Miniprotein binders against tRNA-splicing endonuclease (endA). Designs and how they scored, part 21

Target 1, 353 residues: tRNA-splicing endonuclease (endA), of Methanosarcina mazei (q8pzi1)
Amino acid sequence: MNLLKTQLKGDRVLAGKEAVAELYKTGYFGRPKDDGLELSLVEAAYLQSRGKLDIELEGKLLGFRAFFEQASLRQQNFELKYIVYKDLKERGYYVQPSAADFRVYPRGSHPGKSAAKIFVHVLSERQPLSVKLLQESVASAENVHKQFILAVVDEESDLTFYEIKSASPKGEMPEPFPAVKADATFLEDRVIAWDAEASGALYSRGFYGKMLDPERLQLSLVESLYLFSRGVIVVRDRKGKIFSFDEFVEKASEIEGSFLRKYSAYKALRDSGHVVKTGFKFGTHFRVYRKVESIEKIPHSEYLVNVIPEDYEFRLPVMSGAVRLANSVRKRMLFAVEKGEEVEYLDIGRVKM
Short names: E, the ipSAE of ESMFold2; O, the ipSAE of OpenDDE; V2, 0.75 times the mean of E and O plus 0.25 times the DockQ between their complexes.

## First folded at step 8 (miniprotein)

Design s3 (from q1 with E5T F9Y A12L E16K W39F R47Y A49L S76E Q79E; at its last look DockQ between E and O 0.03; V2 from the best seeds 0.00; counts 0 for: pae E 20.6 > 1.5, pTM O .767 < .8, off the site)
Fold by ESMFold2, look of step 8:
Structure s3 (fold): chain B 353 residues (1-353), chain A 81 residues (1-81)
Amino acid sequence: as target 1 above (353 residues)
Amino acid sequence: SPEVTLEIYRLLYEIKRLAREAKELGDPEAAKQVRRLAFRIANLLFYLLITGDEELMEKAKQLIEKLQTIVEKLKEQAEEG
């Protein structure tokens, strides 16, 4: 049979004039170059597997196995990229390979009609994923108005796609906070506010803590430091000595791992108008409400939040589990990345391509 | 705890294995039944992974026993046919 003849050269596959009309004009494969067509290795493997072209190296015709092995030697992660490319093509996408993996066009569009809207980065599930590099990649994509998608290939070559974007969650709770002042005591692993009127207001108007009895309020350590730092409570030890900010942080850190990092996210979420409660029931640091009007009718929380340091490295199976759990309870999964006294948020969700 | 976490992962693997075995028997309606129950159990195991609640572990094991019984009966029917 007379198929398009092509030549493997370096990390590209070169085709003649006939390929421009047959492959580029009809399917936007490759890049026109001079009078011919230049194909990436994944494009060439895909087209060869579909019987669209023959590939020669130094005058010798390569079968699929021989070409695939040559491509593997010439491009790092070729096998993973081929798996993702093939999947996207079979779903009907126009896909443009690039040095930074793939540029992908939305359904109903192609290179001759609009710009690519999606950047896809390919990873193995075995690789750690640097949060810092992820933030930089997402910011770069968003700066040029592109969606960033991570394509994860597991050990069995199954694909999962994640959309990753920056987030700025905003709540609707009013300011200022309740105008109360309370005396509180740090007892073993929590703080108790003793004043009945102040405790009631903090609980029913601010949605802090949990009532120990009708008159006294139990507060978590992050809640306590937040209220203390705002002058709402004074926290004493059992002998009556008042804690300083640093003394509170030191003692709380002996009890709760990553206390100051959790506090930074707690403070940022409260300051942006949210109600913030423990996410323990969901295996996360916090569950977060955009608005709560009454203690008797608590709405569904909108976000689950985990706090991570700037130098964090995701284990992809753990990330996948967290995202899946949040979706199963109809919540968004946010990762609050600590940046000194500030936090930046990543919204990570599974998507169908 | 590490022991509970390891057991949960072992159970998730077992559920995947049972669902695959049912699918390979070639009875689409039976495979649907097995897949539905397997999905329910997997969801329960993910919640258990978060909470560590021993009562949830016992419920999960009971449902897995039912799943194992269903698959075993399907295998017996295919072999007796």
Scores: ipSAE 0.000, ipTM 0.125, lowest interface PAE 20.6, mean pLDDT 84
Fold by OpenDDE base, look of step 8:
Structure s3 (fold): chain B 353 residues (1-353), chain A 81 residues (1-81)
Amino acid sequence: as target 1 above (353 residues)
Amino acid sequence: SPEVTLEIYRLLYEIKRLAREAKELGDPEAAKQVRRLAFRIANLLFYLLITGDEELMEKAKQLIEKLQTIVEKLKEQAEEG
């Protein structure tokens, strides 16, 4: 088979007019340009590995190694992009290089038959991922009705794919709290409600806190502020002085440095009709339920929630660990991004490609 | 790294273990101190699980060592009492 003669120029491989018929029309490789075909470096490396191309640089024929080394020098993360490109191709996808690394067509589809449905962004597990950039990328994909998939390449060159979605979780609880009032005391690190009837109602109908005994309810700091701000509890210090909200927030923030951020998400989730409980046993801030009928029939929580700042940078092993843990217990991992008083959610799930 | 993630989960388990052991010692005040510190460490580890900040790892390790020392002292006191 005659190898197509091509030239490495900048960050592209240029092929002649014959390549349009042989590579683009049949395999959907490259882009037609200037009466020829322009290949990306990853497409060229893939085609070279399959014995389809001769690639020259300044009149010298480059073997696969020499081309791969040159491509790595010319394109950031070339080797990672190549690994992902090759894997997707071997899985039977048509893949086109794009500004978002790759556009992927569903299995059994190709360019001209249907639109690409998937954007794939490639990262090393060692690279930080800006939440802001991730949200922008997800929004951009969703705006054009595409899925956003993050392809993470680990140190052993193994691939893990994550689908990332914008989420607007809605709960189905008819009321956030029962119509009761209780006196409560802020002790050292906990708030205790003392009224037996109100405590029982908050626990059994509101699904707040944990009963210490039949008469006393222990509340978390976020539960306490939420109920206090709604006039359900009055929070006193150990001397019987009623807290202001500012005094409560200050004291709670001394105990939990991220209290306000955690509270913003707690409030948003409760206000949106969810039952919110600690995610401590799952390595998360919260476990979230859409609906709970009774304290005796608590369903499996659907979501785990971690609260992160707007300027947050994901460490991919960390994100992976959280997603894997959530999936192992048949839950989805939501990241609640704090934007002042507002909270935006990212749903991150592992997918098989 | 996967190693850091595994280490964080190991540390979360260790904190949970220590908090349980302190509760089993029967001193409510000691168990409260251990739980408070365990909670602080767990929050730090969750942030570390989220941020990957190596500075937080070191701080978490230091606090865990402190927690271990507290629990050991409580065990010694419970064996002597």
Scores: ipSAE 0.000, ipTM 0.196, lowest interface PAE 15.1, mean pLDDT 87
ESMFold2 (binder alone), look of step 8: mean pLDDT 83; pTM 0.775

## First folded at step 10 (miniprotein)

Design g0
Fold by ESMFold2-Fast, scan of step 10:
Structure g0 (fold): chain B 353 residues (1-353), chain A 81 residues (1-81)
Amino acid sequence: as target 1 above (353 residues)
Amino acid sequence: SPEVQEEIQKLLKEIQDLAKRAQEMGDPRAARLVQYLARWIKLLLERLLETGDELLLELAKQMIKRLEQRVKQLEQQAEEG
């Protein structure tokens, strides 16, 4: 058939009645409106590149370059959105542009067969990503039972796709606290518990700390505050004076950067039934186990956890690096968002489209 | 004892009120510290409901008094700033 004639109007490209039959009913391009078809700028650019339509502006025919330039002026991040749209179309997906970027139908499905199940948000690798905006977008997708995908365009126009979902991790560990209170001392930058029986139980059954010898358990500062807050240990200074919780927090905060933020996440993970250890060897704050049965047979950890404040802005190369590292060691990458009173989790993983 | 349990319940309500007042402050960093301390003291008091440990009860009372003083200081600073 002949090339369809269309008109650029605002941030849309308008086509006549014949376009409904030729583009919408056959390929699900655009949105029928009255007797015609309304195309988004990315759809129009794609179809023009395939020789399916001509685009006019005020009676003047626009070539691909001229139209692309006009579209770039009329839509924020048009170039990035076009790159992602074209890639998804070339992979055989049905894609519906939206105000939030794209809705994508699963491979083997289309608009006439089922609802779209994937929301795709497009970003440049150079753009900072607000955790607040990310959480809002993820929540919106999950509320309508859709998968949320972040499409990151790098400086060479290569694409990497990430699935982001909220997480509510739940472990299978009991809370094995000894009946007796253990005495402990704050020394330099660490806490040592002295009661052999309680120390042994905390180590072998709760998987807290590290035994220095058969009678002494070394605890991290977050482990110490957790156990102290539950009345399991009593922490003293070198002179035998019992610490108050605020004195402990003040001293720990001087020694350990972001102590309160890390503690909030540590406490939340322990309270949800996990064993939590340092993630230092993986460049994260914590490594987390859903279940540990004995110190002799410690499994591989399930999660790596980085704790971030609620006003955090991701630098995408750093996010990508963390996700790549977790994937390379067959773990999930969780970002624990500290919100003063609560901790919320984002599970971020690379996906192939 | 019933008297100790009643005192612990009274202190739990007091710490919850202090945490709420901290949320209404204008200094997010200082308010967050007060909220963490209030939460930890609440857990200590809940542990005391079963143990009846007078030493831990005394420590909890001292910590609550100190938190109240900090909350009052933060509220005064917010009104002046």
Scores: ipSAE 0.000, ipTM 0.202, lowest interface PAE 20.2, mean pLDDT 82

Design gA1 (from g0 with Y36F W40A L44F M63F)
Fold by ESMFold2-Fast, scan of step 10:
Structure gA1 (fold): chain B 353 residues (1-353), chain A 81 residues (1-81)
Amino acid sequence: as target 1 above (353 residues)
Amino acid sequence: SPEVQEEIQKLLKEIQDLAKRAQEMGDPRAARLVQFLARAIKLFLERLLETGDELLLELAKQFIKRLEQRVKQLEQQAEEG
């Protein structure tokens, strides 16, 4: 068996009919077309590196470096795609190049046995990632029941894989509010509720705020607006005048950056049956619990949540840092995309391939 | 009471009208804030329907009047430019 002769043509490498038997039937490389085999540039580079074929351009034999250079001119991000393709092939996956970079077959499967189950999108760590485009890509994969994975290539050519999926988190808390009413005062940068019975109920049954003492409950600004808009508390200024919602929002927005955006996410999570607390110690906006039965035995939170606008662009090192932190404390990282009254969630986690 | 329920339904319609006027504004940030405030007042009224708290009804009326004033000011500012 001699090396297969192939021809570089456009963004493809063309092989004769013998390649169908030697590359496609054995390893599912390329796609049969006409009387031969059509290889993608990453497949051809991989096979050339393994001594399986020769590549010619206009009668001239190309060594690996010359072919790699030609491929780089003919395909955007070829080097990054080759790094990812080679890694997946060396892990034993069957991989088909596509318009969205790669379709990958699960371990123990191949193109002749089942459909691909994974879409892989390749990015440099330095490339910004639009949340709008990301949501569109994730939705496209989910619509055909496939997993969406980002393959991030760092400056040392090391790979990290992230699974991204849409999420609709649902908590198990039976009531969003206890059956109480409390008078509260906006003091400096916080809200204090004064009634012992109401404060105790909000804290022990609703899991709102922090008790300063048996008679006084300190509420965050998002907690306060949530309870105020539901008529559970009435918020006054230092002179006893009741705030309008407009006045409250204006004052809160002066104290806390992106207050309305954070509030929209807080409200959505509470309305879906979660207990929501500050994520400050984890560098996130919130930490979220699906169920809390007792203040004496608070479980570990399930999610860390960062709230982002719909026009947000991820910086991959920041995304990576948030995901790594969540993993280190055994939590999932959710990004809440604020779209006015609607909030959509992206669940981002590091995966091993 | 039926009288209180009728008053609340009237206020809910006023909030919907203010929300529509917000959508017609040329300033997307101002429109978003008004939409948010209208939604907050709506939730307050829905809680009032459930609890029957007459104090909350009086507060809701004040909140709506304040929101009307803000919407009128924003509409006038857009025209004066």
Scores: ipSAE 0.402, ipTM 0.810, lowest interface PAE 2.8, mean pLDDT 87

Design gA2 (from g0 with Y36W W40A L44M L59F M63L)
Fold by ESMFold2-Fast, scan of step 10:
Structure gA2 (fold): chain B 353 residues (1-353), chain A 81 residues (1-81)
Amino acid sequence: as target 1 above (353 residues)
Amino acid sequence: SPEVQEEIQKLLKEIQDLAKRAQEMGDPRAARLVQWLARAIKLMLERLLETGDELLLEFAKQLIKRLEQRVKQLEQQAEEG
């Protein structure tokens, strides 16, 4: 193949009409414009590295290093975008640069055959990621029926790809709690229910708490507030005084960090028909089951859930660690974004492209 | 606060220990996983020192606990194989 002569101009590389035939019609590089071809900086760098074109700036021929340095000055995060672009191209994808970094065509397709199916956003592992902006980006992709992928570049230039989806998980439990009533006592950092029949029903039919013995059920603080707020249990202190809702919240909040935030998520998940287990067994706030039929045969939980505030900013290694933790126990990772009385979910999973 | 600073410093030392134990494993892939998770947790703790985010502290503590269990499991499997 003959080397194509191109010109660096602004944040684009301009090529003549011969490039339309040699690059666009064969590989869908660039955008035809007038009689020529307009290449993005990442496309031009990739093609230059493959020996497909020469790039000139004001009559001076630029080698790969000189062009790469110019591109880095002309485009924010150029190096990261180039690393991701090159990787996707080497995996055989057709890729179109866009304002949201990249639009990627499904495997075995191209721009002339179908619409792009994937939006890819590129980040350094050192960049903070606002959960609010992430939710907006995910919603934008989903509104046009496209997959949202986060491409994270570490300091070794290794890539990890994450698929991020909004989630509206719906459980299949017919009732959030059994029709029982029990007296309970707030002891130290937990609540103990004393009635054997009601405790047995809460445990075996509602899948609440942990049996200490046949007569005593231990409930977590979020479980207790949920059942208390629904009139299933009456909670008293060691001296027999019944807690008000506000008194319980105040005491629980002193014992458990982010209690109200965790409670909002717990309540939302129970109200949506799930069985929810607490206790940080897998390093998350909750383990969540869509359906449990019997206490004697509890399936593996489908989701691990971490609750975060709506103004939360991910450090990407933190997010990556949480996702890998879920994968290590063969579960999906949900981040429950607390918005006062409402909870929204992000499903984050590692994917191979 | 001074109490929080002391707790963070203790957790940083625990992460350094786990990273060192990972280097001594016979399985390079398992070692890389542990080192990657240790690095992620270290960055959480550094963020906490700057922001005072108590939720991040609790999350980091749980991840450290799980990482410790993972390292113990891998060490036991290496000794048995």
Scores: ipSAE 0.000, ipTM 0.162, lowest interface PAE 20.7, mean pLDDT 81

Design gA3 (from g0 with Y36F W40S L44W M63A)
Fold by ESMFold2-Fast, scan of step 10:
Structure gA3 (fold): chain B 353 residues (1-353), chain A 81 residues (1-81)
Amino acid sequence: as target 1 above (353 residues)
Amino acid sequence: SPEVQEEIQKLLKEIQDLAKRAQEMGDPRAARLVQFLARSIKLWLERLLETGDELLLELAKQAIKRLEQRVKQLEQQAEEG
């Protein structure tokens, strides 16, 4: 009943000197400024809901609903930010609101003990997420050695948290090419290599393709271009004419959507020492292995990979589905962002706060 | 043979020049395709230097001629005035 009196001004709530002792020194709410305390709108709403302060606007006392409505007019996505802020506070975290949503202190720490270690960005599940903006946000967090967390609010106000980080995966496979050469034919949507010795070596030592029989190897289009570009196979059409590189790329691009983009990622992963398996076994473009010693002892793949263009816009339910898929089979989800000759990776995983 | 090695070195230089010309183009998508094709042909020529495979030499020559034509077409489009 003798609650702290505060004033709503712009996108802040201003309190007197007494609030510094009662709210900041005890719970690290707000920011001390000019002999008083400056509270963000989400902090003020939370504290008002706990009966710790009264909020006035131009001499009028605001109830919780009236303040919430005013805050919604004064701050974009206030409702979503409040949901996330309240959840983190109820989990026992110390949270500092910022222009980039939230800075969060590790569990068991607070502003007086250590630096914030986590940046949290808040989105509705219905909001599209630009890969370019996401990469910029992740880079900003990593440049100051902080974790980047995406907090996604669904239509039922349930929260899911994702950790997003850049990745530079390195494989441990030796030089992938045996000293072999195979003749091959382009058929439908794949390539068949006909030389038994070369096919066996590519399959058992390089872990390319799938054996159709003991003498014949089936290769995907990205595998075929990779091997063709290295002179390991020579690809012919059904009439025996050898393809040029540009003829192969043109034909493959007509058959397979985003062929060249997928190939760039396939090539980058192979060049970095990985075994890369194509095919839609787990609903992703690739399964990726850091090291394979024998075709009879193929381990679990370390990564599932989806290839996306640099101008890609995530739909959050699709991103969530891909992450859930990887988790269900105990693998990491990588998004390979194709930037011409360069490929960059985002490692996205669900986290429990 | 020394004659074949000299020809391969000449083709490697031609590919490098075509990749550089593509980088100077204002069309990022077309430049990207040319740079990809140039790099792929370069890897073939480097492997040919190691293996001596004359068939790869003929395929590389054909691919370089088509790539040159593609770059010339892109340069002509960029010169529209």
Scores: ipSAE 0.000, ipTM 0.469, lowest interface PAE 10.7, mean pLDDT 83

Design gA4 (from g0 with Y36F W40G M63W)
Fold by ESMFold2-Fast, scan of step 10:
Structure gA4 (fold): chain B 353 residues (1-353), chain A 81 residues (1-81)
Amino acid sequence: as target 1 above (353 residues)
Amino acid sequence: SPEVQEEIQKLLKEIQDLAKRAQEMGDPRAARLVQFLARGIKLLLERLLETGDELLLELAKQWIKRLEQRVKQLEQQAEEG
């Protein structure tokens, strides 16, 4: 048929009743209102680019560039939203623009057949992303049983999609720790446990530390505080004086950046039945094992974990790098959000649309 | 022993009181530090309920005394600032 005539008005494009038959009933573009059709700016731009409609502003016909410039003035991040909308449409999805950017229908479905299953939020790679706002958005999607996907537009207008979900990781390690008690000494930037039997039990049954020899176990500062707070080790200085908990925390915090935050996450993961080791070789705070049965048969770790404060702002290149690294070594990337005595987890993975 | 268990229960209440006083300070950073320290000491006390180890009990008492001193100092700073 002939091109539909439409009018740009505010942050929407208005079409007559003929557009309901030609755009909505055939492709689920827009929203029927009264006897006409109301199109979002991204829908109108897409349809204009495909030669399906003409757009006028105050009696003047707008070419694609003129309309795109007008839309950019009327909607924040219009350019990014258009790039993502066009990509999803070219992939064959039915997409409904919303206040939170997009609702996407599963493949082989449409608005008349089922509910949307995916919320898509659009960001430039250069925009910071508040973890608080991210957690709120993820929770909102999960409360209505939908996936939350972040669509990141890079400087070349290429897209990367990330699925973000809350996680409550549960390990399978035995809850009761073997009753052992060891003397230990704080040396420079680490703790050494001296008793052979206790060291062996901590290493082979608890999977703590690294044996320096058959009688001596080296523990990280977070491992040491965890065991010290449980009375499993008693930590002394080089002169034999026992540390107070406060003195240990103070000294460890001077040596290790973000010690308290890292410890909160370490403790939460251990308390939930995981074996937790340094993630240094992967550029993360921790690598985490759901289950370890024997020191001689250690499996691949399931998770890499970075600990962040509750007021953290994600820098998307850093997030992307962490996710890429985890995927390249066949692990999942968890961000542990430290909220005082509580730790919440975000599982972030790259997804193919 | 029952005497050790009674002492541990008393210390658990002291830790709960220190954590509550931290909530009332109005400084979120100071409150978080005290809550962190109180939680760590609570873990030692909970293990002591299982083991009855009198050496660890004396350690826990020393840790609580130092935390109480820190809380009093922080409360005094809040009153003066």
Scores: ipSAE 0.330, ipTM 0.755, lowest interface PAE 3.3, mean pLDDT 87

